# Ledger of designs, part 6: VH-VL binders against q10081

Target 1, 150 residues: q10081
Amino acid sequence: MSNLEFVYKYFNSLDVKELYDIYLLRTNVFVVEQKCAYPEVDEIDLKCGHLMLRNANGKLVAYARLIPEQQQTVRIGRVVVDPDERKNGYGRKLMLQALETSKQEFSSSKTFVLSSQEYAQPLYRSVGFKKCSDAYLEDGIPHVEMRLEL

## First folded at step 21 (VH-VL)

Design v4
Fold by ESMFold2, fold request of step 24:
Structure v4 (fold): chain C 150 residues (1-150), chain A 121 residues (1-121), chain B 106 residues (1-106)
Amino acid sequence: as target 1 above (150 residues)
Amino acid sequence: QVQLVQSGAEVKKPGSSVKVSCKASGYTFTSYWMHWVRQAPGQGLEWIGEIDPSDSSTDYNQKFKGRATITADKSTSTAYMELSSLRSEDTAVYYCAREGYELYDTPFDYWGQGTLVTVSS
Amino acid sequence: QIQLTQSPSSLSASVGDRVTITCSASQHITYMYWYQQKPGKAPKAWIYGASELESGVPSRFSGSGSGTDYTLTISSLQPEDFATYYCQQYTSYPLTFGGGTKVEIK
């Protein structure tokens, strides 16, 4: 029982500071740290839910987006943990909460999917995701589709 | 404390098989994937394959597919790697390595002590 | 598969020297990992996330690089740093390691 707070909001309910925090975290990791010069902000952000994990100091320490898809499916994307907050179990906590929040916010959600870089598979394995595709390129980087069915 | 203890050294003839064991303790065996990596004398590291101990799902380096068989026994918390049709170039130290799931962290956080397999006539 | 080429394959240096080891990948790597292996021992996790030190790794070690070119640096070599260092990728299967750089102290 850690002193952590999950906050979930659909795009139009985000305040400007929440949006700033989310994009700062995502760009610092996906663009700067990973050296991937691709547009990080996309129009999917406008049409999905945003799951934030904040610590006792109010710092955004982990984030994921929840994208409803057809056939009672939710796609989890942009899974990220702040560089200074790693190795605290926040990635797994975030994933478990993403599943729970999806069930609450997208009634009858049964299937969860994500596109994983290979290095991230261990995290998703730890919460029950299984690889369900051959590798494919996304922005020139190998990814695999992973799926969890409840 | 996480510990991976491997079976002892083996001397094998060409054309035979070897089965190396890796007994895990200090953690929930089925919660972490296990990998096998080998190192020929004076050489670098080579990935053989991986297993999910919870359901025995495996994947192999194509170089070893058809000769390597990775298994796990949940009741004894032990992973195994069997290599068949042994050749002299299979002489190596064989390691089991646990895959951690902290995002961004080094994939192989704990290693067994290694098992020397010598293939000679 | 992704080829990782380490340079040099071996080196000898004096205590106190600055040592730099390189790892060049055949394609973009998201995160390069480093392991230290001492003679007769299993490899040990050393550097992750391209530049972050594993717990207990002395601060004289650092990692840097991006894309295809990565380095491990020891700012002031100590006798206990005698080991072989391996880079490793998890960007694409099969997982691969560099050929290793053996560091010997003169």
Scores: ipSAE 0.824, ipTM 0.913, lowest interface PAE 0.8, mean pLDDT 93
Fold by OpenDDE, last read:
Structure v4 (fold): chain C 150 residues (1-150), chain A 121 residues (1-121), chain B 106 residues (1-106)
Amino acid sequence: as target 1 above (150 residues)
Amino acid sequence: QVQLVQSGAEVKKPGSSVKVSCKASGYTFTSYWMHWVRQAPGQGLEWIGEIDPSDSSTDYNQKFKGRATITADKSTSTAYMELSSLRSEDTAVYYCAREGYELYDTPFDYWGQGTLVTVSS
Amino acid sequence: QIQLTQSPSSLSASVGDRVTITCSASQHITYMYWYQQKPGKAPKAWIYGASELESGVPSRFSGSGSGTDYTLTISSLQPEDFATYYCQQYTSYPLTFGGGTKVEIK
C-alpha cells in the first residue's frame, strides 16, 4: 500500500465517515484554530467535488474542495492540512493534485481561482497562482483573489 | 543547504543610493519569493518589500514612497535591493529573507547574514 | 497597517526561570509567527501557526494565543535562550513585526 492516497468524491458519494472527517478537519482549523465563527458548512458542499488526502492509517491529513464555475474555471477552496500533519509538504501536494484532478474532472479547465487569506499566499504562489485583486474582507478576515491560467 | 549571502557593508552620504545584493544557493532560486527586511541599530525589524524571481513581480511597503527598488537576476540567482535618496534614518542592517511556501509555515524561513548600510554626512 | 506591540521590551531572568512574552495585534490576525535573534546574527524562524515549533526548537518553548493576543513562553530558561524575540504577522500588507523582547541574563 502507498503511504498516501488521494480520493476524490462528490457529496452524494461520500460515506458518513468521510463526511465526518471532512467537517471535523475544516471546523477544527477554520473555525476553532483560526477563531473565526462563520457558516463553515454550506450548500456548495452539495455540488462541488471533495479531494481528500489520507495517510497509510486512513487519517484525513489534507483536504480541498473543487468548485466548477463558468468559462472553464475551477475554484479551489477550503484548503486545509491537519494540525498534527503539518511540515510534511501536504499542502503543496494537495494543490498540485487539485489542479490535476480539476483538469480530469472538468473538461477543458484552464482557469483556476481561489480566495486566499494572506498567510496562505506563499503556498498558492508556489504552484503558480497570482494575486489578481486588492484585499477584501471575508468573514472579517483579509483575503485576496488569486488566479492561475493553464 | 540553503544559503543567502549578502554583499558587504556600505557607507553612504545623504542623498545618495545604495544597492545591496543577496546571492542564493542550495535551492531553486525562482521557486521562492524573496523579501527584504531592515533593522536599525538597536531597533526592531521593518519589512521593505518582496519579489518573485521567476517574473520579477514586486510589492513594497509604501513607507518607502518609491525609494526602494527590488530586482532579481535569475542567471546568477541574486536578488537586489536599491534604496535611493538615503537619509540618516536609513542606517540599518538590511536582510534578504526567503519566503517559505508550505501551508502554515513561518514566512521567512532563511535569512541572509545582513548588510550594514551607514548613512552619514 | 497592523501594529504589533510586544511586552515587555526587555526582561532580565535567570537560568531555570519561566519567561513569558506577549504580542498584541491592533486587529485580528489568523496566525502569529515568532523569530529568535542573537546579537550580530539574522533572525531565525522559531514558532509558526501561533503554537508550532520550528525544527530544532527545544520543547521548553511554546506558543499560544488567538485573535489579537499571543504569547511565547519558555518554561525553563537556558543559557542559549538569551536573545531577542520578535513576533510577526502575515494577515495583512504591509507585513509587520513586533518591537522585540530582549531576554537578558540577570
Scores: ipSAE 0.840, ipTM 0.933, lowest interface PAE 0.6, mean pLDDT 96
Fold by OpenDDE, fold request of step 24:
Structure v4 (fold): chain C 150 residues (1-150), chain A 121 residues (1-121), chain B 106 residues (1-106)
Amino acid sequence: as target 1 above (150 residues)
Amino acid sequence: QVQLVQSGAEVKKPGSSVKVSCKASGYTFTSYWMHWVRQAPGQGLEWIGEIDPSDSSTDYNQKFKGRATITADKSTSTAYMELSSLRSEDTAVYYCAREGYELYDTPFDYWGQGTLVTVSS
Amino acid sequence: QIQLTQSPSSLSASVGDRVTITCSASQHITYMYWYQQKPGKAPKAWIYGASELESGVPSRFSGSGSGTDYTLTISSLQPEDFATYYCQQYTSYPLTFGGGTKVEIK
């Protein structure tokens, strides 16, 4: 678990292997593992930043999207940890880095938001996010809006 | 070493209130949400509510209809669960349980030893 | 609320037996969690993410399932495995548990 590396790139800077790794991880977890068929790959991918965490072997172990929004807001999405790499604290590491990277890339950003499935809420809570909505359905799955003001 | 140590057994009359404590140690108390879960004798587990010790934000199982009050004292790293208007059906072992925050983790990673609350006339 | 129905409520088995416990959810859940509880003790985290074992859990345990149907399996029951197992969901509030499955010695 040494020599972890964060790589942040926009879509046009991703190489084919990076894009492949991202989509493989996302689809394996959000579609297959969680048994939810939805437009996983979307046009937001073209516009947002892609935060990748890789281990010493170059394996993509965790990933998140950073989506700039209006009013100095950054939305964090598609937060995922590889099924074989869980219980290593990568989720929290990813979220902390996501916040830092967001501040660097979007210097005026002060608000961070995300749409969380309930199972992921503990992770987001741990880095300061607070639930700011009632539960709603997204693709048939209960979600809550969470926000962090920094 | 994470430890959750709860207060001792209680015997209460119907209509009274009980307040169970859960002292946390071995970790930063304000960094983890704390939950309360109860288990009636020979029965399953029932979620009562949760608290963020950092700001005392709470959420409850609506089944208790405001009878349950969860609080936290940062200075003593202690969480509390108070249940009012006690009924015989409230007889149970009450557990505090820490919420782990690693993604995908089992929600309740550490538990107190439990506190038996007996409600009888 | 999401209801979790475990089956069976209890079973008797012998050391070495294969044991299967099922948990059915009233609606789609993303992940099922499992706990092991022994008499007079608090529950212990056992399986997370439906199929991943907590640290210290023997490899004879396994979890599987998706959507509404999940299972916990013990490939070869050992003496220390006699306990009550509970499934739990964190898909929707209020958080809920299954009714439990007591694995007893035959």
Scores: ipSAE 0.820, ipTM 0.928, lowest interface PAE 0.7, mean pLDDT 96
Fold by OpenDDE, look of step 22:
Structure v4 (fold): chain C 150 residues (1-150), chain A 121 residues (1-121), chain B 106 residues (1-106)
Amino acid sequence: as target 1 above (150 residues)
Amino acid sequence: QVQLVQSGAEVKKPGSSVKVSCKASGYTFTSYWMHWVRQAPGQGLEWIGEIDPSDSSTDYNQKFKGRATITADKSTSTAYMELSSLRSEDTAVYYCAREGYELYDTPFDYWGQGTLVTVSS
Amino acid sequence: QIQLTQSPSSLSASVGDRVTITCSASQHITYMYWYQQKPGKAPKAWIYGASELESGVPSRFSGSGSGTDYTLTISSLQPEDFATYYCQQYTSYPLTFGGGTKVEIK
């Protein structure tokens, strides 16, 4: 609601608590909630940016990672909202901020891509992303590629 | 508050066309996709198609074989669904429904009140 | 297209009864969505993310499931719960609904 804070850091700048919060949230949702055992923590974490949304209490309520790619493209991944904090508009706030942060951190970025699970498509579409692939399975979960050109 | 108000009931003859309107208010019209869903009497729900009001991009259920045309007027925040070559099987209540935007959200978070389209000789 | 099969298509129950509705998908989906519809009214969003209740939905409702099999449960049926419930998927186009389950008063 109020006093939300966005924090963007690269891996080496994350403190132990921040890293803990990120991995806890990601694993609780992508592994436990979605009942999908996969290597959730990967080497991309070491190289990408980490966008954190915290509430007034300092709780990590939403998260995404920003992955620079070739040709002025930024991939947005691991978009997640804390199960207890959903239906508060944090997902949309996160995505809008992700786009802005990307523009700031990755100069000349104009293309944004992501692999969307089906449940997340409306969120991404609401901020301008459009499906650009057929459905495919990733770790047994249905996904679609989505793209936003700015 | 989000509201979707649809046009009134229609009675059409086979072979004719019908155009149903859905006026949106209470939110930024161009920021949310709009869907059309129909329901034949005593039957279930059937997805017709969708539109991005921001650029009028559309996608349709191939079942309608191009008979359905979904449009949007940004100036009036109104979405339209036109169905041509009407047949008796097209008799149904037609709904517009806004696509929810929050992560994990129900896809159709707001619905119009429905428009009954009756196709009969 | 993804076919959603609801079971049963209809059921009769009494106030206070435990009611269970199932929805089976022809292929894997991550989340199932549910709507409640009363006669002459538009469907209402009811359950999202397979197990999360929409605002205003009583806690006697619950959703569960994963993969291809999902369930909507009413722990203690109330008079206002008599309606038709639909499951829906957003995994692939065309978007599809289950056939519906009409919960009638016994």
Scores: ipSAE 0.614, ipTM 0.873, lowest interface PAE 0.9, mean pLDDT 94
Fold by ESMFold2, last read:
Parts: structure tokens; sequence; C-alpha cells
Structure v4 (fold): chain C 150 residues (1-150), chain A 121 residues (1-121), chain B 106 residues (1-106)
């Protein structure tokens, strides 16, 4: 019953306010909250799709980016939920929509991949991703590659 | 309502094995991972391992690999943990715990009541 | 494996006291989780994420910290708060817990 709206745009279609909202949410969580200094804003943003979830008040409550890769694969990255909007199921809703949007926007996509910190594995497990690598370090923090085929 | 009901207390001799059960109800058993955690008397919590009930894939704390076996029976919605070659230091309360999937949330959202396993004599 | 060291292991306090429990990690933790356990009961989820309270947790509880050093604080201890508190990490396998801090009545 919540009035949720998904918006998907390629980088060049974002307006300034949308870009501001995305970078504020991403940096506040990945850099500030997680206390991890790294180049969170990168060149991949220029060449990918941006999936936004907004509530009835227009607040950006969740976000992910969709990165087309070779061999009919799509990488989902930067999965984030606003700190004040957590525990509303938005993470799983976002992931399900990311899969649906990827199929619509990247024809013939059959494989989905992501690099997960360990704490986030449960979310990805819930939508069908399976671990497909041993742990590796990314910015000094353990990650695992996860994959979904449909 | 989610419930995890474990088998009753057991007394075992050193060198034997024990198998603790955890019957799940109130949710779709195969949609959530199950973990096993133990607590020795007066001590803290120790993670044993995890299982995906949908395909029986497992992972173990290296400390227990070779001695612990985690299984799941979809038809009865029951997870099991078997520990072999028991030692007195294995005396503990053994818990099953369900892994929730809400991002950022506490990993273990529901716990069984615990099963006391005593290794003596 | 990531070692979590809680301090103190035990403390005695009176109703109304301010109580502080620390959890020190052997390496950087992305998110520290906290559980409350009462005698004879299973642990119960208490604090998650960036120090958010689980549903039903009284506002006298708070969590703070980042990196390797984390704190759980009870601003004015109540009779129902006498329990053991555990920190937990999910940054690296194997998953580990702190040794616990037992809060007792003085």
Amino acid sequence: as target 1 above (150 residues)
Amino acid sequence: QVQLVQSGAEVKKPGSSVKVSCKASGYTFTSYWMHWVRQAPGQGLEWIGEIDPSDSSTDYNQKFKGRATITADKSTSTAYMELSSLRSEDTAVYYCAREGYELYDTPFDYWGQGTLVTVSS
Amino acid sequence: QIQLTQSPSSLSASVGDRVTITCSASQHITYMYWYQQKPGKAPKAWIYGASELESGVPSRFSGSGSGTDYTLTISSLQPEDFATYYCQQYTSYPLTFGGGTKVEIK
C-alpha cells in the first residue's frame, strides 16, 4: 500500500537533482556510514543505468546501478537503502526490480552478477543469487562474487 | 508465526556422536538459510555452520569441519546438526538460528530454544 | 578469523546507573550487531546496522562506534536490562561473537 515508484535512467538522462540524490545516498552510506574511504563515484556511472526507488514524498529510499557486461551478463552494483527507510523490504523489492528492468533494457540478458560484502549475502540469497567464488579482498574488506542465471 | 523447535537434552559419552534436530514452522523452510551456534556453560556464542535447505549446500567453521555435519529435510521442514567424536569441551547448548534477509538487519532473526548436550564419563 | 573482545566481562550496577559495554574487533567491521540474552533463553536481536535499535528495544539503549571500536550504552539501567549482551560480526567468515558482558544487579 505504500506509493512506491521505480525510475530507471541511463546516465545522460539523469537531471541534476536525481544525480545529487543518488550521490548523496551512496556516499552517505558507503563512505560515511561504513567508514570506508575510496573513490565511490567512478567512471562506471557514466556508462550504466541507474535504478531509483522513491516513496510517496519523492524521497530516494533505495538505489542500484545496472552495468551491462559481455556474454549477455548484467552486473548489479551499489545496492543501497536509505538509513531511515530500512526494514521495509525495499532491498528485496529493489533487487527484484533490478532483475526485471535488466531483462527489459538489455535484451538477451540471462546472467546476473554482483560483488557482495559478506553481511549483504542474505539479501542476494533471497532473490536467487548463489556464491560463486572464494572470498577476496576489495578495499581491504572480504567480498564474494555471486551469480544468478535464469 | 515463525517457530524453531529443537530436540530434547542429551547425555553422551566421549567419542560418541549426537544429532540435534530443529523443526521449523510458520514460514517457507527452503526460503531461508539456517545456522547452528553453540554456547558452552558460562561461555559465549560460537558459530558452527550454515545450510541452504533448498539445495543442502553448507559451510562450516573450520574448527568443526570434519566433525560437524549439517543437513536439512525439506519434507519435514527440519534441520539437523550432527557432531561426532565428542569431547567434554563439546558440552554446550546448541541453537539453530534462521538467517533473515532484510539488508543491514541483525542476521539471526529467530532462534530455537536450545538443546543441552552434556558429554560426560 | 575476526576476534571480538568485549569489556568488561561482567559488571554489577544499580537500577538507574549508566552502563557502557565495549566491543573491540581485531580488524575493521562494516556493521556490528548486538544481541541480548537472558538466563535460560536464546539470544534476542537488539541493535543492527549503523546502531539502529530493533523493534521493542527501549530508547535508553544506544549503540555507537565504527571501525574496530563499538559501544552499547544503557542510559538508565532498569530491572529488565539485567542480561548478557553479545556483539557479532558478519564482515568475514567464520561468523564470530564477542565473549559477552554480563550485567548484574548490585
Scores: ipSAE 0.833, ipTM 0.913, lowest interface PAE 0.7, mean pLDDT 93

